# VH-VL binders against a2bn08, part 38

Target 1, 238 residues: a2bn08
Amino acid sequence: MAEARLQRLLRVYVLDTSALTDTRLRSLLGSGSLDEAVRRFAELIASVRIAYGVEVYMPPTVYEEARRFLLSNGVTVQSFEALAAWITIKPPTRHEIRIPASIVRDYVEEVRARLARGLRVAEEHVRRAFEAGGLYAAETASREARREKLGAIIRGLRERYREATRHGMLDSVEDLDAVLLALEVRGVLVSNDEGVRRFAEALGVISIDPPKFISVLQGLLRHSKTGGVAREEAHSTS
Key: E = the ipSAE of ESMFold2; O = the ipSAE of OpenDDE; V2 = 0.75 times the mean of E and O plus 0.25 times the DockQ between their complexes.

## First folded at step 10 (VH-VL; framework fv_emapalumab)

Design g16 (at its last look DockQ between E and O 0.67; V2 from the best seeds 0.00; counts 0 for: pae E 3.1 > 2)
Fold by ESMFold2, look of step 10:
Structure g16 (fold): chain C 238 residues (1-238), chain A 121 residues (1-121), chain B 111 residues (1-111)
Amino acid sequence: as target 1 above (238 residues)
Amino acid sequence: EVQLLESGGGLVQPGGSLRLSCAASGFTFSDYSMSWVRQAPGKGLEWVSAIKSSGGYKYYADSVKGRFTISRDNSKNTLYLQMNSLRAEDTAVYYCARHSEGVRDYYFDYWGQGTLVTVSS
Amino acid sequence: NFMLTQPHSVSESPGKTVTISCTRSSGDIADNYVQWYQQRPGSSPTTVIYEDNQRPSGVPDRFSGSIDSSSNSASLTISGLKTEDEADYYCQSYDYSDLVVFGGGTKLTVL
C-alpha cells in the first residue's frame, strides 16, 4: 500500500491558483508572453499525460479564480481552454474529509498571533494620525494637505494590516479547496504560497513549488526520448 | 528546572546526514512551540527552524529549506532535527530553544546547552 | 528579507551605562517585537529583554530596552555596569513571513 501511494504521488498533482499565476512561469517555459507560457504549459501537461499517465487536478473554485486572473492578464480564451482540457476539474468532498484536531489547533494559534500583529499595526497608525493632527492643526497646512495626509495614513494602515494578518497563511477558500483536494486524491500540491504549503504539509500532503513542478515534468519528457537523441542533445549543449 | 538537552552532533562529510535530538524536562513539552538556533564557530546566532506545539506546523530558514526537517514526539518530550545534504556552512553548535507560552511568535525563553555539528572532509 | 545591524563591540567601565543599538534594514522596527539575548563565553544564550522592553524574572532592573522609530532601531541599555555583564549581546526580531533574524552580535567589554 505504501508503494501504491508513492506511485500515485509521482503521477497525481493538484494545482492551486499560484501554479498558473507564478511570475516565473514565462521564463520557465521559455516564453515571451503569459499567453504563450500558458500554451506551452498545456502542451507539457498533455505530453506527460499521454506518455506517463500523469493526472493534474484543480478544484472548481481554483479553476474560476485562475481563469479570471489569466484572461485579465492577456491570456486568450483559446489558450486557457487548451490548458483546461488536460486538467481534471473536481471539487473536494468537503463533508467527508477529516483534519486532525491538532492541526486545527496550530492553525487557530497562528490566526490569534496574526490578529495581535494587526492590532499592533492599528495602534501605531492611530499614533501617527494623532501626531499628524497636531502638526496639521498648527496653522501650517491646507485642508487639501490634511486630507491627503490622512488618506496616506489610512492606506498605509490597510496595507500593513493586510501584510501583518494575511501574509504567509492559508486565508482563502480557493487555497483551502486545493489542499483538501490534494489530500483526498493523495496527490502532490503545486503551490508557491508558503502558508498554503505549510497547511498542506501539516496534513501529510507533499507539496512542491511551480518551478520544481515544471522541472519534474520536463525531466519526464527528456526520458521519453530515445536514449541516443537525448544523449546527443545533452552533449551538443555543452 | 526547565531543562533542554541536545544530542546527536558529530563529525560528518559534506552531503551526509545527521539527526539531532533535544530532550525536554521540567515543563509540559506538548504546550510549547520549539525552535532550533545555530551558531557557527566564532560567529553569531542564526535561526534554523520552528515547530508548533502539536507538531503539524513547521517553519524553516531559507538556508535549510528542503534539506532539514524539524519534528517532535510529544509522548517522549523530544524535539528532532533531521539534517540532510549537509554542507560546510552548516557547521555550528545547534541549540534547542523553547518559545514562551502566552507571548507571540519568537521569544525564546529557555535554551539548551547545544550540540556541535562539524561538516568537513 | 531584512537585517539587524549591531555595533561590533562596545566597552565601558564598571558602574557606568552602556547602550547597544540594533538597526533594522527594512520594515518598521516598531511592527515586530525585539528580543535581546546575552551569551557569556562558553555558555548558551539567555534572555535579558523580550517584547521590546520587558524583563524576564531574575533579570535586574539595570537592563532596559527601548525602540526608536525615527532611527528604525532598538536599544539595550545596561546601567550600573558590572564585570559579570561582559558577554555577547544579540538583538532578534521577525517579519510577517515568519523569518526570524538575529543581529550580528555585540561584544561588551567591561574595562
Scores: ipSAE 0.389, ipTM 0.721, lowest interface PAE 3.1, mean pLDDT 87
Fold by OpenDDE, look of step 10:
Parts: structure tokens; C-alpha cells; sequence
Structure g16 (fold): chain C 238 residues (1-238), chain A 121 residues (1-121), chain B 111 residues (1-111)
């Protein structure tokens, strides 16, 4: 049973959105474009599926997010479909999956901390706005200049607020679905989000980042006991 | 009274391993996050690792990531730090510290006396 | 990642006021709470300020904390300096991933 479990861990993977959108994937797959990278990725997954029975899963929510992202970033429908053909789309059985209350408690604590940070960021930007455009503006700037400054402050607020509240935290239902699916299928989660990986770890789910995932798959093909000629298609850098 | 007592420090060779323990008393251990903070001789404080109350959420400094593992046993009121692949630069007094939550965030409200780890050939 | 920079040492006479600065290298100092710890020779650190300007029970009101966004720094101010205040002082904050960052520490000498 332990050996079977170990074997399964090496063969079953669940992808979150970052597994397909990680910027490092292009270089790892030797691709000049994202479209080419996706095609190469599809081939890689196909190869390991055929050779070793590797299973790759994705929740529907992640699938839609990834699809939207990839297509909006120059990936053709054909390339995307080529990849999707080798990925099993499966929703986690949410109503049957149990999460320990202690983990929920810790998560709530994280949320609270992030909310507090967000509030502080907001307060700071209110202060800045007051100083820039209020009665005590440091600079006798024109109304227009003040407006511009305020606009900059608001933009900064949005960016900083987002960073303060979302960085390093499980912050999407898509990512949650990925973790839950990984738990359910007893697979390895592929993610570059530290918050997601931390949550996964708390639930006993093993996670790796996308580069490691690619490395593992490539490694499987290199060390294949079965005489299947992994065609190293030398991507001729023309 | 809140008490934190570190143990397990000693002399170890480079590449060796050591396991530190922190025995907690005087409070509900399972309700608090805990950290390890170290201080090299004559140097400042350096945060090493943290663990939330459940034991599931773990945080590491980049300097120790992949080498150190923080854990806890709430039934024993004990915090642990497994240190592998030890280096000379890991030489320090290691403190365990309790996280106390303020209104919006947490700080280290109680510290142990520390245990000395010396990594030397 | 950011650093917190403190002066290496400060000195002042008893009864006077001393200020120790803690400057954040990136991000805003107000993004996360700043704490201050006192460490006397041969002792463990103790908290003197938490959440920028709050004092734990037992800490004298001579200790105060402040934040200056214009200089992106926090400050620990000790008024009515006493010989017992001679210690190393460390500022501490957090990054967005809840990783803890300490300043380099400041040695306060009471002359």
C-alpha cells in the first residue's frame, strides 16, 4: 500500500492556473512564444502519459481561468486544445471533503492579518491624500497638479492594497479547488503561489512549483526503462 | 506564569544535524503561534521560522529554507526545530518566542532563555 | 524583501532623551506594524513597543514609538534616560508574506 501510494504520488498531478501561466515555463520548454510553449507542454504531458501513465488533472474553474489567460495572451485555440486533450478536467467533490477546523482557524487568522494590513495601507493613503490635496498641502501646487497627485495616490492605493491583502495567501476559489482536488485524488499540486502551497501543506498535500514539475516530467522521459525513444525534438533555435 | 525553555543545543560539525526543543508552560500552547529567532555571537537578531497554532502553516527564512523544519506537538506543549545540513553561519543562540496578537497584528511577547548551537569542525 | 536599518550605536546622559531610528528600505513603513525589543547584556529580548506605539504592561511611559512616513522610518524614543536603559534595541516588522524582519540593532550607552 505504501509503495502504491508512492507510485501514485509520482504519477498524479493537479495543476492550478500558475502551472500554465508561470513565466519561467517558456525558457524551460525552449520556446520563443507562449503559444509554442503550450504546444511543447502538451507534447511533454502526452509523452509521460503514454510512457508512464502520468495523470494530470485540473478543476473546471482553473481550466476556465487558464483558458482565458492563455488565449488572451496569444495562445491559439489549437494549441490550447492540444494541451487540454491531455488534462482531465474534474471538479473536486466539495461536499465530501473535510478540512480540519484547526486549519480553518489558522486561515481565518491569515485573513484577519491581511485585512488589517489592507486597512493600514488605506489609512496611509488617506493621509497622503490629505497632505497632497488638503488644507495643509506641502506644496502650493495648482489644482491640476493636486488632482494629478491624488490620482497617483489612488493608483498606488489600489496596487498596494491588493498586494497587502492577497500576497502569499490563498485568495481564489480556483486555487482552493486545485488544492481540494489534489487532496481528493491524492496527487501532487503544481503551483507557484506560496499561499496556495502553504494551505496545501497544511492539509497534507504535496506541492511543487511549475519548473520542478517540468523537470520531473523531463526526468521521467530521460530515465525511461521502457525502450520508448523519447524523441528529444531538438528545438532548432532558428 | 508563561515559560519557554529551549533545549537541544550543542556542538555539531558542519553538515551535521541537531534538533531543538522548546517546552512551553503557563498558557494554552495550542492557541498560539510560535517562532524561532537566533542570534549569532555578537550579532543581531535573525528570525528563523514560524509555525501557526495548528502546526500546518509553516514559515521559513530564506537562509534556512530546505534545511530546517519547524514542528510542534500540542499534546506535549513543545515546539521543535530540526536543523539539517548545518553550517558555520548557523552558529547562534536560538530563542523560541510566542506570538501574541494585538488588535491587528502579532508580536513576540515572550522569549525563552535560548540554547546555544555551535557549528564547528 | 526589505531591510530595516538602525544606527549601530547611540549614547546619551541620564535624564536626557534619546531617539533610535529604524528605516525601511522598500515599501512603506506603515505597511506593517513595527515592534521594538530591548535586550540587556546576557539576557533575552523583551518587548518595549508593539504596533508602532503601544506599550506592553510593565514598560515605563518613558518609552514611546512613532512612525514617520516621510522618512519611511520608525522611531523609538526614550525620555528621562536611566542607566538601566542601557541595552541593545531592535526594531522588527513584517513583509507581505508574514516573514519577520529585524533591524540590525542599536547599542544604547548611558553615559
Amino acid sequence: as target 1 above (238 residues)
Amino acid sequence: EVQLLESGGGLVQPGGSLRLSCAASGFTFSDYSMSWVRQAPGKGLEWVSAIKSSGGYKYYADSVKGRFTISRDNSKNTLYLQMNSLRAEDTAVYYCARHSEGVRDYYFDYWGQGTLVTVSS
Amino acid sequence: NFMLTQPHSVSESPGKTVTISCTRSSGDIADNYVQWYQQRPGSSPTTVIYEDNQRPSGVPDRFSGSIDSSSNSASLTISGLKTEDEADYYCQSYDYSDLVVFGGGTKLTVL
Scores: ipSAE 0.464, ipTM 0.808, lowest interface PAE 1.4, mean pLDDT 90
ESMFold2 (binder alone), look of step 10: mean pLDDT 92; pTM 0.943

Design g17 (at its last look DockQ between E and O 0.73; V2 from the best seeds 0.00; counts 0 for: pae E 3.4 > 2)
Fold by ESMFold2, look of step 10:
Structure g17 (fold): chain C 238 residues (1-238), chain A 121 residues (1-121), chain B 111 residues (1-111)
Amino acid sequence: as target 1 above (238 residues)
Amino acid sequence: EVQLLESGGGLVQPGGSLRLSCAASGFTFSDYAMSWVRQAPGKGLEWVSAIKGSGGYKYYADSVKGRFTISRDNSKNTLYLQMNSLRAEDTAVYYCARHSEGVRDYYFDYWGQGTLVTVSS
Amino acid sequence: NFMLTQPHSVSESPGKTVTISCTRSSGDIADNYVQWYQQRPGSSPTTVIYEDNQRPSGVPDRFSGSIDSSSNSASLTISGLKTEDEADYYCQSYDYSELVVFGGGTKLTVL
């Protein structure tokens, strides 16, 4: 039964978009380009599927997001489709999935806090703009100097606002779908996004980052080669 | 009256484990996020961990991440801190602290009296 | 990660005004709220200022808080000092990674 629980933890994975876009993947897969890394990732997934029946899932929403990103960044359609061939594309059954109301309440409080942080950043930058207006009054500065200062304040506002509101939270429906699918299939979520992982773990979903995922799969292949790939492992109840 | 009562402190060897408890009363426990804050003898306050009302969202200081686990049982109005792989630097009075209602940004409005954890050979 | 630095001690006479500083090592002090806690010897901390400059009910209006972005610091100001104000004072803030940090503490002596 301990072996069956370990085997389950090693067999079912759900990827979010960050699992394919993590900048460390090229190095970990020994690749010089993103296209090569995607092909090697496909080979890795195929190998563990064949040797151990490892299932890798992705929601259609994540699939489309990942496809757009990878194709826009030099990955060929052929390489992406080679990867996708070994991934099960499955939508979460949203109307049948239940989330405890208390978890939703905590998420709402997190969102409220971030909205308040964003407002505070905006108010601070209004103060900076007011102060700068006294220094760069029209009679004492060129039009280009005034436009450059305004642009700098706006860029600072946007950067700090993004940090205050987006850092460490679940903020997209694609990421939600990955979490819901992982909950539904009782799989391990693969993500480098702290907010996505925190939400998943609040629901009892185990999560790992993409480097750990690669390490686990590579370790399975080393074990398979050592212990024989033709072996059928006995399944036990959990 | 809001009350927080810590327990479970004591003397433990390095590498050992302890589980702290904080009994809460006088408020609707499940509505409030909670934290553990510690204070080494003669030293300042150090935040350790936080948990939201559901018990699902958990946060840890880097110094304890991987070794300590915060949890809560809302049916018993009790907050817990499981401390594993204890080190001498974990020696401190451990306080249970309540986050203010509606204030997410770590305003701690009520504190317990603390429980002493000593990690020594 | 960031640190909050406070003076180790400050002292002043009854009736006078003291200011305790709290300087943030990285990130902008103005972006994340600062709380101030008072801890009397042998007692648990209590809040005297939250959200930079707000007083909880029951805290006298001679306690005030402020933020100075140019020095990247917060300040707790106590006017009309009384002997009961002798305590350790801690500032506290956080970052967007949800790490919470206390200052090292300041021992206030009222002579």
Scores: ipSAE 0.410, ipTM 0.744, lowest interface PAE 3.4, mean pLDDT 87
Fold by OpenDDE, look of step 10:
Structure g17 (fold): chain C 238 residues (1-238), chain A 121 residues (1-121), chain B 111 residues (1-111)
Amino acid sequence: as target 1 above (238 residues)
Amino acid sequence: EVQLLESGGGLVQPGGSLRLSCAASGFTFSDYAMSWVRQAPGKGLEWVSAIKGSGGYKYYADSVKGRFTISRDNSKNTLYLQMNSLRAEDTAVYYCARHSEGVRDYYFDYWGQGTLVTVSS
Amino acid sequence: NFMLTQPHSVSESPGKTVTISCTRSSGDIADNYVQWYQQRPGSSPTTVIYEDNQRPSGVPDRFSGSIDSSSNSASLTISGLKTEDEADYYCQSYDYSELVVFGGGTKLTVL
């Protein structure tokens, strides 16, 4: 049972959006474009499926997000469909999946902390805006200069607020679905998001980043070629 | 009264392993995140690892990631740090510290006395 | 990742006021709360300031914390300096992933 479980862990993968959108994938797959990378990825998944029975899953929510992203970034429909052909789209059975209350508690605590940090960021930018647009600044700066400064403050606020509240946290239902699906199918989650991976770990789900995933798949194929040559040589000497 | 007591420090060779423990008392252990912080001789404080109350969320400094594992047993009110592949630069006094909830965030409100880990050939 | 930079040492006479700075290398100093810890020789650290400017129970009002966004720094100010204040002081904050960062520490000598 333990050996069978180990074998399954090595054969079943669940992809979040980052598994397909990670910028490092192009270099790892030796591609000059994202479209080519996706095609190469499709071939890789196909090869390991055929050779080792590797199963790759994706929740519908992740699938739609990834599709939208890839197509909007120059991936052709043909390339995307080539990849999708080797991915099993499956929603997690959300109503049957249990999450320990202690994990939920920790998550709530994290959310609260992040909301507080977001508020701090907002307060700071309000202060900056006040200083920039205050009576003192109005006397010394042109209307245009003030507008530029305010614009910079708003842009900074948006960026910093986002970072404060979302960075390193499970912050989307798509990512949650990926974790839940991985839990359900007892697969390995593929994600480059540390927040997602931490949540997965808390639930006992094993996770790897996209580069590691590619490395594992490529490694599987290298070993299969060496095993086949050894079998052919053994048959020729008998 | 809140008490934190570290143990498990000692002399170890490079490449060796050591497990530290921190016994907590005087509070509901499972309600608090805990950290390990170390201090090399004559040097400053360096955060090593943290774990939330449930034990599910773990955080590591880059310097120890992949080598150290933080864990806790809430039934025993004990925090652990498994240290593998130890290096000379890991030589330090290791403190366990409690994360106390503030109004908006948390800080280290209680520290143990520390346990010395020496990595030397 | 960011660093917190502190002066290596500061010195002042009893009764005077001393300020220790803590400068954040990247991000905003106000992104996360800054804490200050005191460590006397041979002892464990103790909290003297939390959440930028709050004092724990038992910490004298001579200790105060502040944030300066213009210099992207936090400051610990100790007024009415006493001999017992001689210690190492560390600032501490967090990144967005809740990783803890300490400053390099400042040795305060009371002359």
Scores: ipSAE 0.477, ipTM 0.803, lowest interface PAE 1.3, mean pLDDT 90
ESMFold2 (binder alone), look of step 10: mean pLDDT 92; pTM 0.938

Design g18 (at its last look DockQ between E and O 0.80; V2 from the best seeds 0.00; counts 0 for: pae E 2.8 > 2)
Fold by OpenDDE, look of step 10:
Structure g18 (fold): chain C 238 residues (1-238), chain A 121 residues (1-121), chain B 111 residues (1-111)
Amino acid sequence: as target 1 above (238 residues)
Amino acid sequence: EVQLLESGGGLVQPGGSLRLSCAASGFTFSDYAMSWVRQAPGKGLEWVSAIKGSGGYKYYADSVKGRFTISRDNSKNTLYLQMNSLRAEDTAVYYCARHSEGVRDYYFDYWGQGTLVTVSS
Amino acid sequence: NFMLTQPHSVSESPGKTVTISCTRSSKDIADNYVQWYQQRPGSSPTTVIYEDNQRPSGVPDRFSGSIDSSSNSASLTISGLKTEDEADYYCQSYDYSDLVVFGGGTKLTVL
């Protein structure tokens, strides 16, 4: 049972959106474009599926997100479909999956802390806006200059608020679905999001980043080629 | 009264391993996140690792990632730090510290007395 | 990642006021709460300020914390300086991933 479990962990993977959108994938797959990278990725998954029975899963929510992203970034429908052909789309059985209350508690604490940080960021930007639009600024700066400054403050607020509240945290239902699916199928989660991976770890789900995933798959294929040569040499000497 | 007592420090060779323990008392241990903070001789404080109350969420400094493992046994009210592949630069007094239950954020509200780890050939 | 920079040492006479600065290298100092810890020789650190300007129970009101966004720094101010205040002081904050960062520490000498 333990050996079977170990073997399964090496053969079953669940992808979150970052597994397909990671910027490092292009270089790892030796591609000049994202479209080419996706095609090469499809070929890689196909090869390991055929050779080793590797299973790759994705929740429908992740699939839609990834599809939207890839197509909007120059990936052709044909390339995307080539990849999708080797990915099993499966929703997690949410109503049957159990999460320890202690994990939920820790998550709530994290959310609360992040909300507080968001508020601080907002307060700081209100202060900056006030100073920028204050009486002194009005006397020295043109209306246009003030508008520009306010615009910069708003842009900064959006960026920093997002970073403060979402960075390093499980912050989407798509990513949650990926973790839950990985838990359900007893697979390895592929993600470059540290918050997602941390949540996965809390639930006992093993995770790897996309580069490691590619490395593992490529490694499997290299090993199979060497094993085949040894079998052919053994048959020729008998 | 809240008490934190570190143990397990000692002399170890480079490449060796050591396991530190922190015994907690005077509070509901499982409700609090815990950290290890170290201080090299004559140097400042350096955060090493943290773990939330459930034991599921773990955080590491880059300097120890892949070598150290933080864990806890809430049934024993004990925090652990497994240190592998120890280096000379890991020589320090290691403190366990409790994270506060602050409404807005957390700070280190209680510290242990520390345990000395010396990595030397 | 960011760093918190403190002066290496500060000195002042008893009864006077001293300020220790803590400057954040990246992003804004106000993005995360800043804490201050006191460490007397041969002792463990103790919290003197948390959440920028809050004092734990038992900490004298001579200790105060502040944030200055214009200089991207936090400050610990100690008024009515006493000999017992001689210690190392550390500022501490968090990055966006809840990793803890300490300043380099400041040695306060009471002359």
Scores: ipSAE 0.616, ipTM 0.850, lowest interface PAE 1.0, mean pLDDT 91
Fold by ESMFold2, look of step 10:
Parts: sequence; structure tokens; C-alpha cells
Structure g18 (fold): chain C 238 residues (1-238), chain A 121 residues (1-121), chain B 111 residues (1-111)
Amino acid sequence: as target 1 above (238 residues)
Amino acid sequence: EVQLLESGGGLVQPGGSLRLSCAASGFTFSDYAMSWVRQAPGKGLEWVSAIKGSGGYKYYADSVKGRFTISRDNSKNTLYLQMNSLRAEDTAVYYCARHSEGVRDYYFDYWGQGTLVTVSS
Amino acid sequence: NFMLTQPHSVSESPGKTVTISCTRSSKDIADNYVQWYQQRPGSSPTTVIYEDNQRPSGVPDRFSGSIDSSSNSASLTISGLKTEDEADYYCQSYDYSDLVVFGGGTKLTVL
């Protein structure tokens, strides 16, 4: 069944939110606006689904996240619904999906490492605040200057903490649902998130980034127009 | 006693392939992440790749991504590095290194003796 | 990507103190732990400092590590220098994308 598995992997895809929101989408689809890019994406998916039966899935959690983002960024309801019409919205069957305990153990280790990285960031910013207290004493600095310096330190802490604890890590239910659905339907996960893709690949799920996904679909469409006529002729002669 | 014993090095022509092995003993192998670290003759240390205990999570330096594949067989306590499309700049001693237990990011607490890979026409 | 820069060589007399620097090119050195490895000629590396300033069992307390955020550097300090300390020394750190980087190495000569 190696042949059948390979053909399914080439024609079954699961999208995470980044597949619809990747900042490169406008350029890759030759569009002047995000709304136009979404419409062209819908046309692309529709075309390959019709020509090859390509299945494109999305969990409801990802669907709602993508909808909120796109509508907030100038995409019309009509354009989004045109895209969604060609995507199968299906929740992963979470109670039936199995994940090896060893993968969960590795994930816990990853979380623990990131908590430790966050603690280091916090310690550094405590040191910065202590030093700033010596330079911004009430007798030498205005109330506004003291408040601005404290605010800058806190903003720096928040920014560095998020970077230390979240970069390259699966940290959302939406992303988990995309991975679980891809595992369940034995599809290719489409994501630009390093942590999501790493977790998926640890479970044996093949993943590609959104630019690659668009390139694959466009390549299929070029082949479909050429091969469609040849395929019909072959059936007629056999 | 923790032991890491590399093997599989040798002379290979450019474009060729080679598989390195690292036999581990003296610890619960599947509990530890492992790395390959290389050192070109007369040069410094360069990290190549890492793999977590399950064998599912894998990490690569940009210089080897797409050409090298790290793997492990926990039933044999063995770490592997499959090296394809070898280039002259891959010539180095390749070390097997164990990551420290717990939350200690990329602290390599035990190293093997190394195995020499030479890529030459 | 980031780099760790070390002096190519340092030298000092027995009994004296030497300090080897390790400067990080981007982001704060204090955000990620720094390890230090010792490598004698023909031998594998061994750890002398982990997590900035911790010594593994068996490493003499004359080895110490420190961090200086103002110069964005880490330092390995060896006091009471002995002839057996003659070796190459590498600092090592990482980033949040799990890129692991070694410094270029410093040859310590004890004369």
C-alpha cells in the first residue's frame, strides 16, 4: 500500500491559520490586496479540487481564528466565504487519536526548557530595574521620566519573555487541532510555524510551508490542463 | 560509566554517502537528547544536529540541512548520522555528545572519542 | 544567526590568573546559558563550566565563569594557573530557534 499512501499524501492537505494569513500570500498570488489574494487562493483551491480531487481540511478552531484575522484585515465576508466553500471543516476526533507517550515526554521537556529561558529573561530585567532605580531617584528625575523608564523595562521584559518561551513551540489549541487532524486524515500539514511543524513531523506527519503549498497547487494545475486531455484519450482507447 | 563510541568514519568521494553510528552505554539512552558535533582538522567545534529522546524531534545546522539525517534506535542504544551529498568542507572528526538531563539547554556533559570523515577526490 | 567571538590565544605564567572572553554578536548574552569546554590536543572536549558559572563534579574551583551584560560577553577565569590547564577552550550558547553556536576557540598557553 505504499503507492496508495503516497497518492493520498499528494492530495490531502490540512491548513493551519498561517496557510491563510502568511504575509507572502499577496505576492505569491500576484495580488494587490489581501482580499484579492484570498479570492485567488479560493480559485486555486477550487481548480485543483475539481481537476484532481485534492482534499483541503481545516479544524473549526483554525477556521474561526483565520476568519477573525482576515475579516479584521480588510477581507470581505464574500471573499472569505468563497474560500471556505472549498475547504472541508472537520474537527479532529480527539478521543480516538493516539499520541506516543515518548513524544509527549519530549514535548514536556521542551516546555520545561522554555520556562527556564523565561526565568533568565525575568532575572535580567529585575537587574535592569534595580540599576534604573539608582539613576532615576525622585530627587534627580521627573515623575514622567521615571514612569517612562519603568514602562520601557516592562515592555522589554514582555517582549523578550514571549520570544524566549514561545518561539519554535506548539503553544495553542488551534495549532494542536491542525496537527491532530492531519494525523487523523493522513494528510500533509500546511504551516509556517516551526514549532507546529516540528511537533507534527515528530508524529510522522509530513509538513510544508504555505509558499510550497501554493507552488505545489499551481504545478498541479499546469499539469492538469496538459494531462487532462491525455488522460481522457487514454481511457477511450483502453 | 557513561560511554559513547562512534564508528563509521572513513574516506569518501565528494557527492558520496556515509552513515555514522554512536553506541551508548551506562545510562538510559532513551531519556537523553543527543547531538553530533564536528571539528575540521585544525579548526574549532561546530554543532551539526540534535535529536530528542523519542527520536521524533530533530534539529539541524543550516550547513547540513537537507543533506544529513539524524536518527536513533532506542532498542539498540545507538545514535546515527546519515550523511548524503558529501562535500570537502564536511571533512572533520565527528563527535557524539549527550545532552545533560533536565532543563539544561545544550549542555553536552559526555562526549565520544570521535570518528574521522574525510571527503576527498 | 549569532556568533560568539573569542580571542585566538592567551598566555600567562603558572600561579597567575587568566581570563578568556566570549562576546555574543546579537541579543543579550544573559538570556541564554553559556557553557565552557576544555579540549586538550588529541582529546575530546570536556565541560569546565555550565549554565554560566556552575562547575561539574571534579572540576577545580579555580575555574569560574561570569556574565557581563554591558559588554555582552561571558568570561572563563582560571586562577592559580597550572601547566595541565594548557588546552583549547570553547564557549557555547544557543538561541530560541535551537541554533547551537560555539565560539572560535582560544588556545591557552602556560609558560
Scores: ipSAE 0.479, ipTM 0.768, lowest interface PAE 2.8, mean pLDDT 88
ESMFold2 (binder alone), look of step 10: mean pLDDT 91; pTM 0.937

